# Designs tried in a protein design chat: VHH binders against NADH-ubiquinone oxidoreductase 40 kDa subunit, mitochondrial (nuo40). Part 7

Target 1, 349 residues: NADH-ubiquinone oxidoreductase 40 kDa subunit, mitochondrial (nuo40), of Neurospora crassa (p25284)
Amino acid sequence: ISDVTITRTGKPIIRNQGGRSSLGGHTATVFGATGQLGRYIVNRLARQGCTVVIPFRDEYNKRHLKVTGDLGKVVMIEFDLRNTQSIEESVRHSDVVYNLIGRDYPTKNFSFEDVHIEGAERIAEAVAKYDVDRFIHVSSYNADPNSECEFFATKARGEQVVRSIFPETTIVRPAPMFGFEDRLLHKLASVKNILTSNGMQEKYNPVHVIDVGQALEQMLWDDNTASETFELYGPKTYTTAEISEMVDREIYKRRRHVNVPKKILKPIAGVLNKALWWPIMSADEIEREFHDQVIDPEAKTFKDLGIEPADIANFTYHYLQSYRSNAYYDLPPATEKERREDREYIHML

## First folded at step 1 (VHH)

Design v11 (framework vhh_vobarilizumab_d1)
Fold by ESMFold2-Fast, scan of step 1:
Structure v11 (fold): chain B 349 residues (1-349), chain A 123 residues (1-123)
Amino acid sequence: as target 1 above (349 residues)
Amino acid sequence: EVQLVESGGGLVQPGGSLRLSCAASGSIFSDYAMAWYRQAPGKGRELVAGITSGGDTSYADSVKGRFTISRDNAKNTLYLQMNSLRPEDTAVYYCAADTSYYDFESGYTYDYWGQGTLVTVSS
């Protein structure tokens, strides 16, 4: 009823036929654990008995982590991506290292190059120095070193750097993710006006963060994933406009859409990001709106992992029910006819 | 080990009703988020309904208003009440469990799966 796999460090991994793994005695380091994807993988590893090392940059970031300690141990250590010793201390006792660190926008303290290239290089060097069994590096869809988008270009250059330092690195390129407190459904539902440059016409296959998390866990024990590149995307192509319509129907409201040419919007976003404490949008995010998801036919996918990814359309109620007013809480999603009939009424979030 | 066993499947006529049960063996059922999935021949698995450890529910659009998911933590049992059944509801139904204690984690990648129970809707 159980399958046993022995890692290079000599530790057994036990999987029962119901799909649960026992990772007792394994230590995993998760860089970027405070992000959406990081939270899922940390919880999966901890509840299966793994000791999870979570490097964090400051005390405020770790307050957002809610992780079980009953089925595993969580060790939180302070680190700085510019401090090689702190990175080394985070990985020296680990059997697996996950690098989920990334930025959606540059700051004065961290550029895209600082995080995606130099930071990834330092982590890979520490992994190689301490002979860690498995290294899983999370990149991005559309990773291309010659991309006009800095985010995609630096992610691709980061892939090249880590693979050159640690050839067995598993590279993962997730599509835009949806899930609890995501940057897709939550972002669309939490605002009353949507500001775009490409009319929400960008196309991609959104992927469930839980499916990506399961894939990352499998990569720990599945040796066939070593040295491979995976593109993890959902089963159906959507535009952001189509997803926004699904959100509006689910929460029973209409929103204003404001479209501004990128030649005007990018300079404005740059000024606002320098003047405000929290950026609303970045110049590079605006440029990414003009790039549809392009699939690499040479990359492996969920099919190679035996995972069937979820369709975002089946999760709109689950992730959006809290945005409904009490009058609509128990109703199915609004039809186009119902939305037209109610267009003169004011709704609350 | 944790084991999930589905029951209550069978043959029903269109418009009929059926109640599925999923019994969990082992401890800590009350800490699991639970879900029902179905898979018709030649099609992928799809989420039918989910319920968190706290009792919050979610449903697929195709079953909203017809199906009701519920749980009995004292009996370690998950239920799916299916009303107004259609030929399109014909599938093998699976129950699934997620062992997350702090965050509800739902989807096609649950940790524990049952063996499935066949529901056939035809005349």
Scores: ipSAE 0.000, ipTM 0.128, lowest interface PAE 15.3, mean pLDDT 74

Design v12 (from v11 with A97T D98E T99D S100L Y102S F104W E105G S106T G107P Y108S T109E; framework vhh_vobarilizumab_d1)
Fold by ESMFold2-Fast, scan of step 1:
Parts: C-alpha cells; structure tokens; sequence
Structure v12 (fold): chain B 349 residues (1-349), chain A 123 residues (1-123)
C-alpha cells in the first residue's frame, strides 16, 4: 500500500504503491472528518482509492480514527480553524476539498459565526488561492440568512460567503440524518425521558447518512454538480413523534415524554450551556423544534444524482436492535417490510 | 474482496483453554486494525479484544488477563488465545476489521465481518 509521512510544516509526503494504481486518482481533503457525516465520506473516499487528507484539531480527536492503507492513502495534518497557514497546508495539494465543519451549539471558544461563517471563509479562501478543482461545502436544511434559528441563519450566510469566494462551490443541504450513532435514532433510543418544547410535532424528511455520503462521493467525479445547490432529503415526511413511536415499538420500551414551553426551557438551556463544557441541551436546539423542513424548489436533489434515498422506517431494526433488552433481542423486526429486507441482508453476508 | 473465516470454536469445560483463528483472504490484512467481538444468545454484540496494524492491543475488562489477541501478518491470520474460560464466555465469536470512520469497538457498515464461530463453556 502507500507510505505516508507528515513534515514538521504539516505538509504530507505521499509515496505511491509499488506497481498498484489507485482508484479515483484524486487527493481529497475532508474538514470535519470526525463528525457523523465525515466518518462516512472519509471511508468512502478511501475505499475508492483516493488519498484522503484529514485535518484534525488535537491528538485526542485523531485517536478516534482508524488508519488503513489498502482502501487508500490517509494523511493526518494538525490544523486550527483560526490559523490560515494550517488550513492552506491542508488544501494546497488537493484536487477536491470537503468542508463538513459545523456546530450544533455555541461554546465560549467558538460561536456559530466563528465556525459557519469565518471558518468557512478561511477554507474557501485557501481553496481559491491554490486553485483547487472542486470545493464541496456542506450547509444544512432550512438554511436561510433571516432564520430565527442562529444555526440555520449562520449556515446560510456561510453559503453566501463561500460562493462569493469560490463561485463553482457545490453546496449541499442535508436533512436530519439517521445512521450509525446518529443524532436522531440514537438520541431517541438512549434516553428514559424525552424532553421537548413542541410536542415532537416538527416535520422533516430524514435522510440516510450513507445516501448523503454516496452523493458527496459522486460530486468528486461528476462535474455537472459544480456550482449547484443540492438539498438531500429522504423520500417520506415524518414528525419526530412518528419516529419516536417507531423507536419505542422497535426497542420494546415505553419512555416518559415531558413537554416544557420554550419560554421556560430556553433560558434554562442557555444557562446550562454556559456552565458546561459539553452542553446537554442548547437554546437554539429548542428553537429548531418549532421549524418544519422547508424545501427549496430551485435546489437539485437526489433525483438529479440518480440516487434513490432510503426510508428510515426500513432501518429501525438495523440501528436499534442493540437497544433492546435481552428478553426482546432475538425478536424479529417490528415492521413487515424491514423483516423482508433483513432476510435479504442476512443472505448477502 | 476481503473475506474473514473464523475457526477453533467448540465445547470446553470451565477453566479450560481454546484458541480461535481468523484467516483473512485478500491483500489487506497487515494494514488493518483487527478485532474480536462476541455475541451471547439474547444479547448484543460486544468488543472482546482489538489489535492495531502496529500490534498495540486493547481488551474488554471482563477478559483482561485471561485472553490474548495476536496477529501473524505473514499468514494473514488473527488469533485469540482464551484461558480460564467461564460459562459467561459462551458466545458466537466474530473476527472483524476496524474502519476509519467508526470508533474503536463500534460496528460499522464498512467493516468486514466473519460468519462467526461458536464457543460453548459447559460441563
């Protein structure tokens, strides 16, 4: 496989495999590789034979990634989002750059604006400076610069800044994602008491993280995706209440649901967020419960990529069986369709 | 292209020993981190032991001091030496590769898995 070393300046020295050609032939930099989506795209790019550059903030985050040589070349570079030189060193030799960096809540060291706007600006400037062939920037569903939710507003402003610096940027707006260790099925399955402000009535089309990863990989080689904005969402609309019911059915548990008005819950969340280094809830997350997913009719979708997205209802058993007690672990999937799919998967193993 | 085949399982009495082997086909064994998982009847899959491409090892608390994981890159084979076996060690044991985007000991769709080998600890 490939031998990879990193110099004292953070620049990779990549040695090609003796006699073997890599699939894809591209060098890809993935900012935000340690997040849910980042893990999938890094692995997918490596499997296609890409050299993957992974900028990481500290040694602790780096330790969470496994490095393999046969699925591609992996280069890890220490960087700081506020250090322009470290960003430039991460992109200068890349054919494609993915920006997956984002925050669900602000911290003392990083506001939403610091990450979604200023951070994205620095990355885009580095991409433009070194004339990188492709730049893929991941935003969010409901990205609107006038949104009442700071998360959605700053994501939208980040899109505007990035596109102004690198006009050929591909912008991707994923819906709430489900998959391994997601923020949706895992969050609902892992708690005894569900605390909400809007009675779990918010509507959205949850999307499989694997489908989003496939779309991002296609954007590497499909030049028709340049300068386009994509909204990636699943095939069916659900409320969080409907998903919670599917979770309860699948894991054979009944959870207590407590609804607290946002006028009371948001101030409490704001105080806790400032007191904790890892907040359990944030004021902006509570506000997002009051916003249904709004589709931009001008955006491209999975249909334009030839991808048929998966329905979350077909994966509740796959992702939630581990949350079942021993008494219920061996019972079949709760849905008839998932029982059929499960049989097919077993036969493919 | 990568296939993992476990062997060495069987019936053993409490206090006995057993050595599991995992043969890897394909040209990738020496570059992958490898792990042993187990799944007892009616329970979820759990990590037993892991070994990096460089040979660093990690063990579940329940098996520390009793189990030893090792690899032979020349033979493309992963081993699990199990000593002082207990009835609670009864499970199907799986060999797996560890992937870049998963945390240590958490399964992912991109990991390569064997079919498993049954270990029964009983009199």
Amino acid sequence: as target 1 above (349 residues)
Amino acid sequence: EVQLVESGGGLVQPGGSLRLSCAASGSIFSDYAMAWYRQAPGKGRELVAGITSGGDTSYADSVKGRFTISRDNAKNTLYLQMNSLRPEDTAVYYCATEDLYSDWGTPSEYDYWGQGTLVTVSS
Scores: ipSAE 0.000, ipTM 0.141, lowest interface PAE 15.3, mean pLDDT 74

Design v13 (framework vhh_vobarilizumab_d1)
Fold by ESMFold2-Fast, scan of step 1:
Structure v13 (fold): chain B 349 residues (1-349), chain A 128 residues (1-128)
Amino acid sequence: as target 1 above (349 residues)
Amino acid sequence: EVQLVESGGGLVQPGGSLRLSCAASGFTFSSYAMAWYRQAPGKGRELVAGIYSGGSTSYADSVKGRFTISRDNAKNTLYLQMNSLRPEDTAVYYCAADRGSYYDSEFWTGSSYEYDYWGQGTLVTVSS
């Protein structure tokens, strides 16, 4: 009733009838464990009996790595992405390493190149040095080394570097993710005014962070995922405008939308962040608004993993109910009629 | 010219209350996520509470139910209401601001280099 799979390093993985696996005796290192996706994969691995090594930057900030009531078998190691020895100590005893580290915008201490290329290179070199069984590197949708977007370009160059060092690397390119306190639904719901350059016309297939986490867990015990590239995206294409309208429906609000051409907005983005009350995008974030999601037909997908991804439209209530007043908390999403009535009241009051 | 200035710290008896304030200037406060960190003598910095631009909050287990983080975007001010104070709450409390984080970020556990801006700190002493 159970199948036994032996990993490259000789460890057994027991799969019960129904496709469930036991990861008892496996050690997994998760770089980026405290981020949105990292929290889900750490929880999944710990629940399956895995010993999870969590490299963290500040010794006493590790309290916030409690994403479940019982993490079990968690080992925390202080590290610095610029310190090769600390990275090596984090991976030397691991059967699998997950690299989830990335940046949405550059800072004075970390550029996109520092994190996506140099950081990924150091992690891959440590993985290769200690002959780790599985290495799973999370990239991004639209990864293209020739992209006009520095984020997409550096993610793609990171893919090339890690695969050159560890050819068996599984590369994962998730679409924009949604989930609890995500950077999509939460970010849209948290602002009163929306500032854009492309009128929210960019198209993509948003993906549930839980589905991505499930895929990453499956990749550990499924050797057929080694050396493969996966693009993980949701079942339906949406524009940011359509998602913003779904957000407005759930929270019973209408946000102001201001559109400014990118040749004007990009040069003043950093300066205006100090003066305006609504969010300003970084120059690279503005450029990303002009790039629709492009699917690589040669990449593997959720279909190859037997996973059916969730539609964001079925989760807007779940993730956005906290943005409603008490009077609206238990109501269904605002209807088109209700939205029209609210718009009229804004102009009459 | 970006500044975060903490105030409201002081000496208080166990079981007492304090309200910390952080006055922000030089950036668009309403678009930034804000956090309170603390550092006790001989320890590293730890996150106490965080608040996103939209008002969603996160708390350390040790302060949950006792501390409340809030913000006033009209006044560009962050607050931390501290109730039922204990001697172990004695620390320098720091205000921090972050526009965002990594794609898979360490936002709520971030070290000093991950946050865009930090204040100079205010001392809170709870008598033993």
Scores: ipSAE 0.000, ipTM 0.146, lowest interface PAE 14.4, mean pLDDT 74

Design v14 (framework vhh_vobarilizumab_d1)
Fold by ESMFold2-Fast, scan of step 1:
Structure v14 (fold): chain B 349 residues (1-349), chain A 128 residues (1-128)
Amino acid sequence: as target 1 above (349 residues)
Amino acid sequence: EVQLVESGGGLVQPGGSLRLSCAASGFTFSSYAMAWYRQAPGKGRELVAGIYSGGSTSYADSVKGRFTISRDNAKNTLYLQMNSLRPEDTAVYYCARGESDYTYLGFDEYSSGYFDYWGQGTLVTVSS
């Protein structure tokens, strides 16, 4: 039977048998909506009847969103992270705000600190000013203010800042995500030569973007998630090497793996990032290869949300099918022996 | 009014082939992700294959290498070419429209929730 939950702002959420919700009458603002996780959440909330406010920086980013169903309403608002009034306009009428804004690499106009700390601070201040019911801030796995990786360190400092401004903030630390248009499986499948520094030995528990999205939707109506920190990770630990092997089996592609010591590769990546419009690899990404995923034992997990996360091994065909040629379409995945015979590692000393 | 009409189902022997068609009307077909679902007696509905507006495709593990999904935007028609059919492929096959061009074509229990319009289904029986 259906169950009704009333939010702090007095709006009903109807939960049907099977756990599906109706969010008619709710307004959600999603910062970072054009990213992988953001696109999924926007469509999920709109499907539930939610009015979704999408702050966008330019027409290019706006065009990546295609919400054309009869359910829900999408409101596009131009904003700038350095313009407090534009941020306030984006949150002023919202029942929930999601902050998914982040950078994988710094640019001349936006450093990690500008986006992860200063940007998050401005959003949190606007949320507090307009007394928004729920604020969900997405951080990262390995968030640690003392991390040698600028990405992890600035994400951790961003957590501290938003929690100090809005104590009820729900903080979410997703593991490396896989899914539609991901930067994990697509990155591994789209290159002929994989350039690494740690031999792809870094360990982590990859998480399905769908599972993270479900958790974020639940956080809208589940008051028990307020003031909590969640580590959202998948059920199995993998090295990047193991995932790369699964990719090679699935796409029937012979690739070269070039392993270059960190002292040599980081300067090269730094120069390339400054010279290229679209960076292939950043110096900070190379440093992250030397840091295994570390779970905060005090944080809550998918278990606390009643969600059973999916194993990446069950989704490699689904997300990699488009990389297979017709010549290999009817063949089973390559055997371990075939992959070993085709794989070459090049070491620079 | 949105309408999806399936055709091409029937009885076929193991190892045989069938081609299913879905005629769409009442919306801009080229702007939507489309999918084929199936439901065997006593089982839940499962995603078989999906295709985005741009032509990118996805397939369930049980049918990969055997089934091919395609679309003809000029004719507003979705196709499913089924080869090397097995008795376990026996089911009612449904054509479905995604809520948007961006609709997730995943193989999880929630994926059917992203589809807002469904055809009436066409029966495929694989038996000798």
Scores: ipSAE 0.000, ipTM 0.135, lowest interface PAE 16.8, mean pLDDT 74

Design v2 (framework vhh_vobarilizumab_d1)
Fold by ESMFold2-Fast, scan of step 1:
Structure v2 (fold): chain B 349 residues (1-349), chain A 123 residues (1-123)
Amino acid sequence: as target 1 above (349 residues)
Amino acid sequence: EVQLVESGGGLVQPGGSLRLSCAASGFTFSSYAMAWYRQAPGKGRELVAGIYSGGSTSYADSVKGRFTISRDNAKNTLYLQMNSLRPEDTAVYYCAKDSGYYDWEGSYYFDYWGQGTLVTVSS
């Protein structure tokens, strides 16, 4: 038996009970598609038969996007977050719009306010203007308009702005994400020395990027997600120190840890941000090290979506095996043939 | 700890049927594509059937119409229903979990493998 959901624009979504979904004939716009989460949602939507519209700022960002071409169609549109017409062109024919745009640090051309508040406002206004069926806005854990961290504060103000323009907006607050080439496991594994201000003591529930992607896909067709706020986090609380220890065990290394007080490190980070075109750290990122994840008990979670999130501890081997040296004999013996056979490719469509 | 445990293999006559099961644990089963591979004596591993997290399926040409892959997300179990078995289907059958990574062609690759279950088709 197949379930059929009719969108408010009259388009059917076909789904088998407990199994298959078909999004053929649906058009989805994904702002921020070149990021970690964006890559996964674009792939999921395209494989389900969606036409995926990907706004991009420049050819370099577009060039790094891995696209699925079998069942879906991918349409690339150049846009500027400050150009209202380019945003409108990106959403005018869409049944759903995903806003995944965000910054970890401010730049000369884009402040946190420019991206998280003004940019989100422009996108929401375009979504409302063209009567898009679903709008899914990705915020962040610890979103609080009164936060001492500008990142968390501007994300929260962005939530308020988009809800005021498009009340049916689904707001998603993901915890720190892990996955292929993430900013968590990869960041910890790729450095020889770890530089911190809070001794890696910040606590959070890391979430698998694939679980977040599955939730975002469900939000397209699940009417119960409209007007709701979701906090998407993993099943266990970890400190960055515990995750770093897991990384060390998986890659068979002991790395040097250097802890520098916030009062000294923040001014240095500020100077470096002005001198470099790519900041290696920002003052706000240092401040965020002092804020544990706070869960909103009123927000919905993966439980409300019927999704059971993965524990990061079950994926450290998978995501970190490439960082191991062939000289480490404590690994179970594996032949080159066995390693090659473990990397079998399947053409699903 | 990711674990995949295959069962259901055995000796069957040509034209017979067999159902393989794979019990999965240690990961969010519903979020990953799963596959059945086989390795015949003296040959490399061959993809038999795959099932995407969303339920779409893929089959090798040699088994299309005869084999059916399915999953029960509530039980964290993958199945392979094998009908009209032939001697060339004789192999060790492996359950595999995708890595959660998509390559440039939009293809999954599989990183965790079970120990396998032997299927022998002979008279």
Scores: ipSAE 0.000, ipTM 0.105, lowest interface PAE 19.7, mean pLDDT 74

Design v3 (from v1 with D98G L99D G100Y Y101S D102S E103G Y104W G105Y S106E S107D; framework vhh_vobarilizumab_d1)
Fold by ESMFold2-Fast, scan of step 1:
Structure v3 (fold): chain B 349 residues (1-349), chain A 122 residues (1-122)
Amino acid sequence: as target 1 above (349 residues)
Amino acid sequence: EVQLVESGGGLVQPGGSLRLSCAASGFTFSSYAMAWYRQAPGKGRELVAGIYSGGSTSYADSVKGRFTISRDNAKNTLYLQMNSLRPEDTAVYYCARGDYSSGWYEDYFDYWGQGTLVTVSS
């Protein structure tokens, strides 16, 4: 059986029970499609019949986008965030625009302000100019214009700017995400030495990229999401230390942890950013380790969308089994006793 | 001279409430992160709650839902409202000024009060 939803402009969206949807006749533009969330939503929309417009900055980024389904439904357009005409060409025929563009650190060519504020402004102006039906702007958890973290502060100012230009903008603030090729579970599993400043004590509710993608798709056809702000986070609070512990148990490995005080590490990061054209770390990334996730009680959540978010603890095996040696591949996660025995063997020679 | 003076400590019954205050002087209070730490007999110092210059707050899991940290920048005062107190909350409570920190990084807090004793018992 199929559920039928009529969009604001009178176009039907047919959603088959069992998770499949038909978005035939809809055109969606996804800025930032090469990131984890972008790749997921592009493939989700394309498989459901949507024509997806993917602005890309260079051929390298284009090659890393793997679209499943009908390739005739995907349109690749070269763009520059500072070129208003290229942004306009990317949105002029679209029913919905997703802005997923962001940076984790500033570069010589792009500051946080250039991307999160000015870039978002240009996209919102193009969306307004061509009277696009829906505009979904992805911000971040802890978005606060008064934040000491430039990343969080510029994301919040970007929200203000896009909402002033396009009042019906749907704002989405995802918590740190986990999933296939994520920057959380795979990052922790792939390194042998972990460098931190806050002893992995930062607290947050990690969220599954699939749940965020499902919410973004719903926002295309659910007009009740217009003008709303959503905070999308998982059901349980964890520290990075707790997640690292789960990773260690799952992969039967032990990683070395090096903690360097903020007052020492931030100046070093500043010197490295001045000496290197492409920064390896930034002072803002270090500062973010000292900010727990703060929930906005006025924001809407997954509950308002009828989505039950997944717990990261139920996905450690699924995403991390490939990091195990063949000897441990089919075993349950290591017990505390087993982990201690392995540590002793490593040190005894 | 920078000074932090705690007050409001005392003896309370389990389930009771208490409000701690920290009066700050000698610096621009609104420009600094502030925190409450506690130290129980025979244990190390641990973070109870922190509040950043921008107003964002952080709490230890053991006190979430029971304690509330707040600041009054006009009065240069930091507060800790403690509700539903338990015997395990018995400790000397310290007010601290500094940068962002949690648990193990006391070195980021450059000025500490003298401490105020909170005893939860019957």
Scores: ipSAE 0.000, ipTM 0.097, lowest interface PAE 22.9, mean pLDDT 75

Design v4 (framework vhh_vobarilizumab_d1)
Fold by ESMFold2-Fast, scan of step 1:
Structure v4 (fold): chain B 349 residues (1-349), chain A 121 residues (1-121)
Amino acid sequence: as target 1 above (349 residues)
Amino acid sequence: EVQLVESGGGLVQPGGSLRLSCAASGFTFSSYAMAWYRQAPGKGRELVAGIYSGGSTSYADSVKGRFTISRDNAKNTLYLQMNSLRPEDTAVYYCAAELDYWLDEGYYDYWGQGTLVTVSS
């Protein structure tokens, strides 16, 4: 027998205990659907029979979004984060709204404040205006309004603004995510030279995008998640150095590592950004290298959702096999002995 | 090629027990959530029990306390231990794998052929 939950707006959600729900007849709006997490949650909601509204900024982004599932449908609406009317049109018919919009670095048209604070405020105001049943706002690990990192500080101030407008908002703070076409494993595998300021010593618990998406789906029908803050992180702590070693072992490569003090690297990153022809890191990304993941003991976790998160070490082959040359494609990951022999060879020559 | 093969179904008296097995192949079994669904004659498909890659479990209210889902990652096998069976548990039981992440080719739930469980005197 399925468990049935009636939403605040009067729509039933058929919930089967087992981490799945039937969302037929529900409408979900996903802001930020073209990103890694957004693509996953859109696919999951559509497969569960939900009508998914996807606000998109431009036609190019729209073309890259494909959804599977025979039960649900996808409705694409052009919007601008600075146009209140376009945001309102995106949420007016929705039972749930997910805000996954964020930036890793500022751009000419959008600062961190524009996106994480002002953008979130406009979305929350539209959600409140149209009396949407559930609002799920995705923040970030290390969200702290007093953070020296603008990314973390603006994410935290965005949380405060959203909660002041819609107190029942569910706040989600994911750790650095890994998955298909991620910005962790893919980024590490795609570069030939690793440029850092903190020797890749920052610590965090990387989380599988699938686990975060599963949690977000559960938050739609689980009323106990309303007004709560969740920190979603993986089961084991790693440094970026350890993950980089796993990547090198998996793809059978060893890359050059250059460490430059942040007092020197941050100004250089700023100057090179103006040139726009070389791959560079933003000044804020460099500052984030000096901040380990800090867990908020007051926040809820995957444990409160009955989800056991996956370890990144079990997925390196799955996500990195395409970076291997034909000569190494079917070999197991490099052993400790092989890594040691490779280091000795390089040091002798 | 993803394959799920159920076994262990049959006729059992009310109050009896039965153990279902599902042999999985064609994917990294230990990395994905698995589930048991059932469909009774003239009714829709119902999720009975689910188990995540890490071992966390969930059950439908109608079977909680009576059924136990488990997995053996070394054997790529999913199990459903069914105790205190009732006539309303009569259904075709399906093993399912949840391969649900975004790829251009699309991933979707894979289902086995099903195994019939009849609870009757």
Scores: ipSAE 0.000, ipTM 0.139, lowest interface PAE 14.8, mean pLDDT 74

Design v5 (framework vhh_vobarilizumab_d1)
Fold by ESMFold2-Fast, scan of step 1:
Structure v5 (fold): chain B 349 residues (1-349), chain A 124 residues (1-124)
Amino acid sequence: as target 1 above (349 residues)
Amino acid sequence: EVQLVESGGGLVQPGGSLRLSCAASGFTFSSYAMAWYRQAPGKGRELVAGIYSGGSTSYADSVKGRFTISRDNAKNTLYLQMNSLRPEDTAVYYCAREYTYEYGSGYVYEFDYWGQGTLVTVSS
């Protein structure tokens, strides 16, 4: 009925019938916990009894992460990605370290290289120094050190650096994710005008953030995932145009679409990115619109984890109902209007 | 120790009425949302009605207008008033303590501390 897996430190993980895990006695550090994926994995680990260490940069980031109930323990530690000692303090007592830190655009104080390469290097060095059992590093789809997109190139170089420091690192390359407060469905639904450069023609296989979170949890106890690279993507290929059309149908609204050629939009975005601390759009984000998702046939997938990924088309109603004019009926958005026992919408494992 | 003690189930004729009670102990009752779930023979569990700490209520479409959920915070008791009962309402009814927590700008809903259940049979 129960399967027992022993970690490298000799700690048992008991998997109950149905795939539930007991993580009592395990300590996990989650870098990037305040991001979309980070919030999901923190909640999942804490709910299963894990002590979760959340390094946070400032009080503002800390306020956006709330977990309640008698399950698990959450420890908040202030850190700076450029301060090696603060990274080491976050890692030294952990059985597992998740590096989810990444940026969609550079800022004046943090470039893509600072975060994806140097930051990852410092985290990997701390993991190696304190001999942490499992290190899971989240990269990105299209990770390619020779990519024209700085985001994809620096993510790939980060993979190389991390693997050279900690060879047993599990590398995860998620496709564009959808889910609660995502940067895909929510981003499309929250704007009145859609500004693009490639007419929303880019193709990719969007993946449910809950499926990625389930995979990340399995990597904690499944030794077969050590030293492996996983590409986690959904079952169907969509263009952003197709997804935008699904969004329009679900929210019962029509939005204006403005397409501006890359030669004009990219310089404007570049100037804004250099002039503003918090840019509205970046030149690299525009360049990424011209790159379809490319699958690495050498990488492992959800199939190797025994997970069947969800199709975004089956979740548009759930995640977008709150954007409709009649979505507010004294019920919390999204989750409450679905059946409360439906675990597809609330990850309970 | 958290405990939920259900009562009030029984055999009732179609069109009849029944009131279920759930006595809660071991936690600050007034701070938690509470719910009634049911499981009919051969079917999965479904939410029947929920009541938030502030008093707002929600109902499954199948019971709207017939069932009323209420709470008495002074007595730490949850109630479900069931009117115009139908054979389809035959099920084991469970009292559940639901809790919600903020995650980002939204909410996550779960339930814990299920009661022992009380059988309601609607039959002629």
Scores: ipSAE 0.000, ipTM 0.124, lowest interface PAE 16.1, mean pLDDT 74

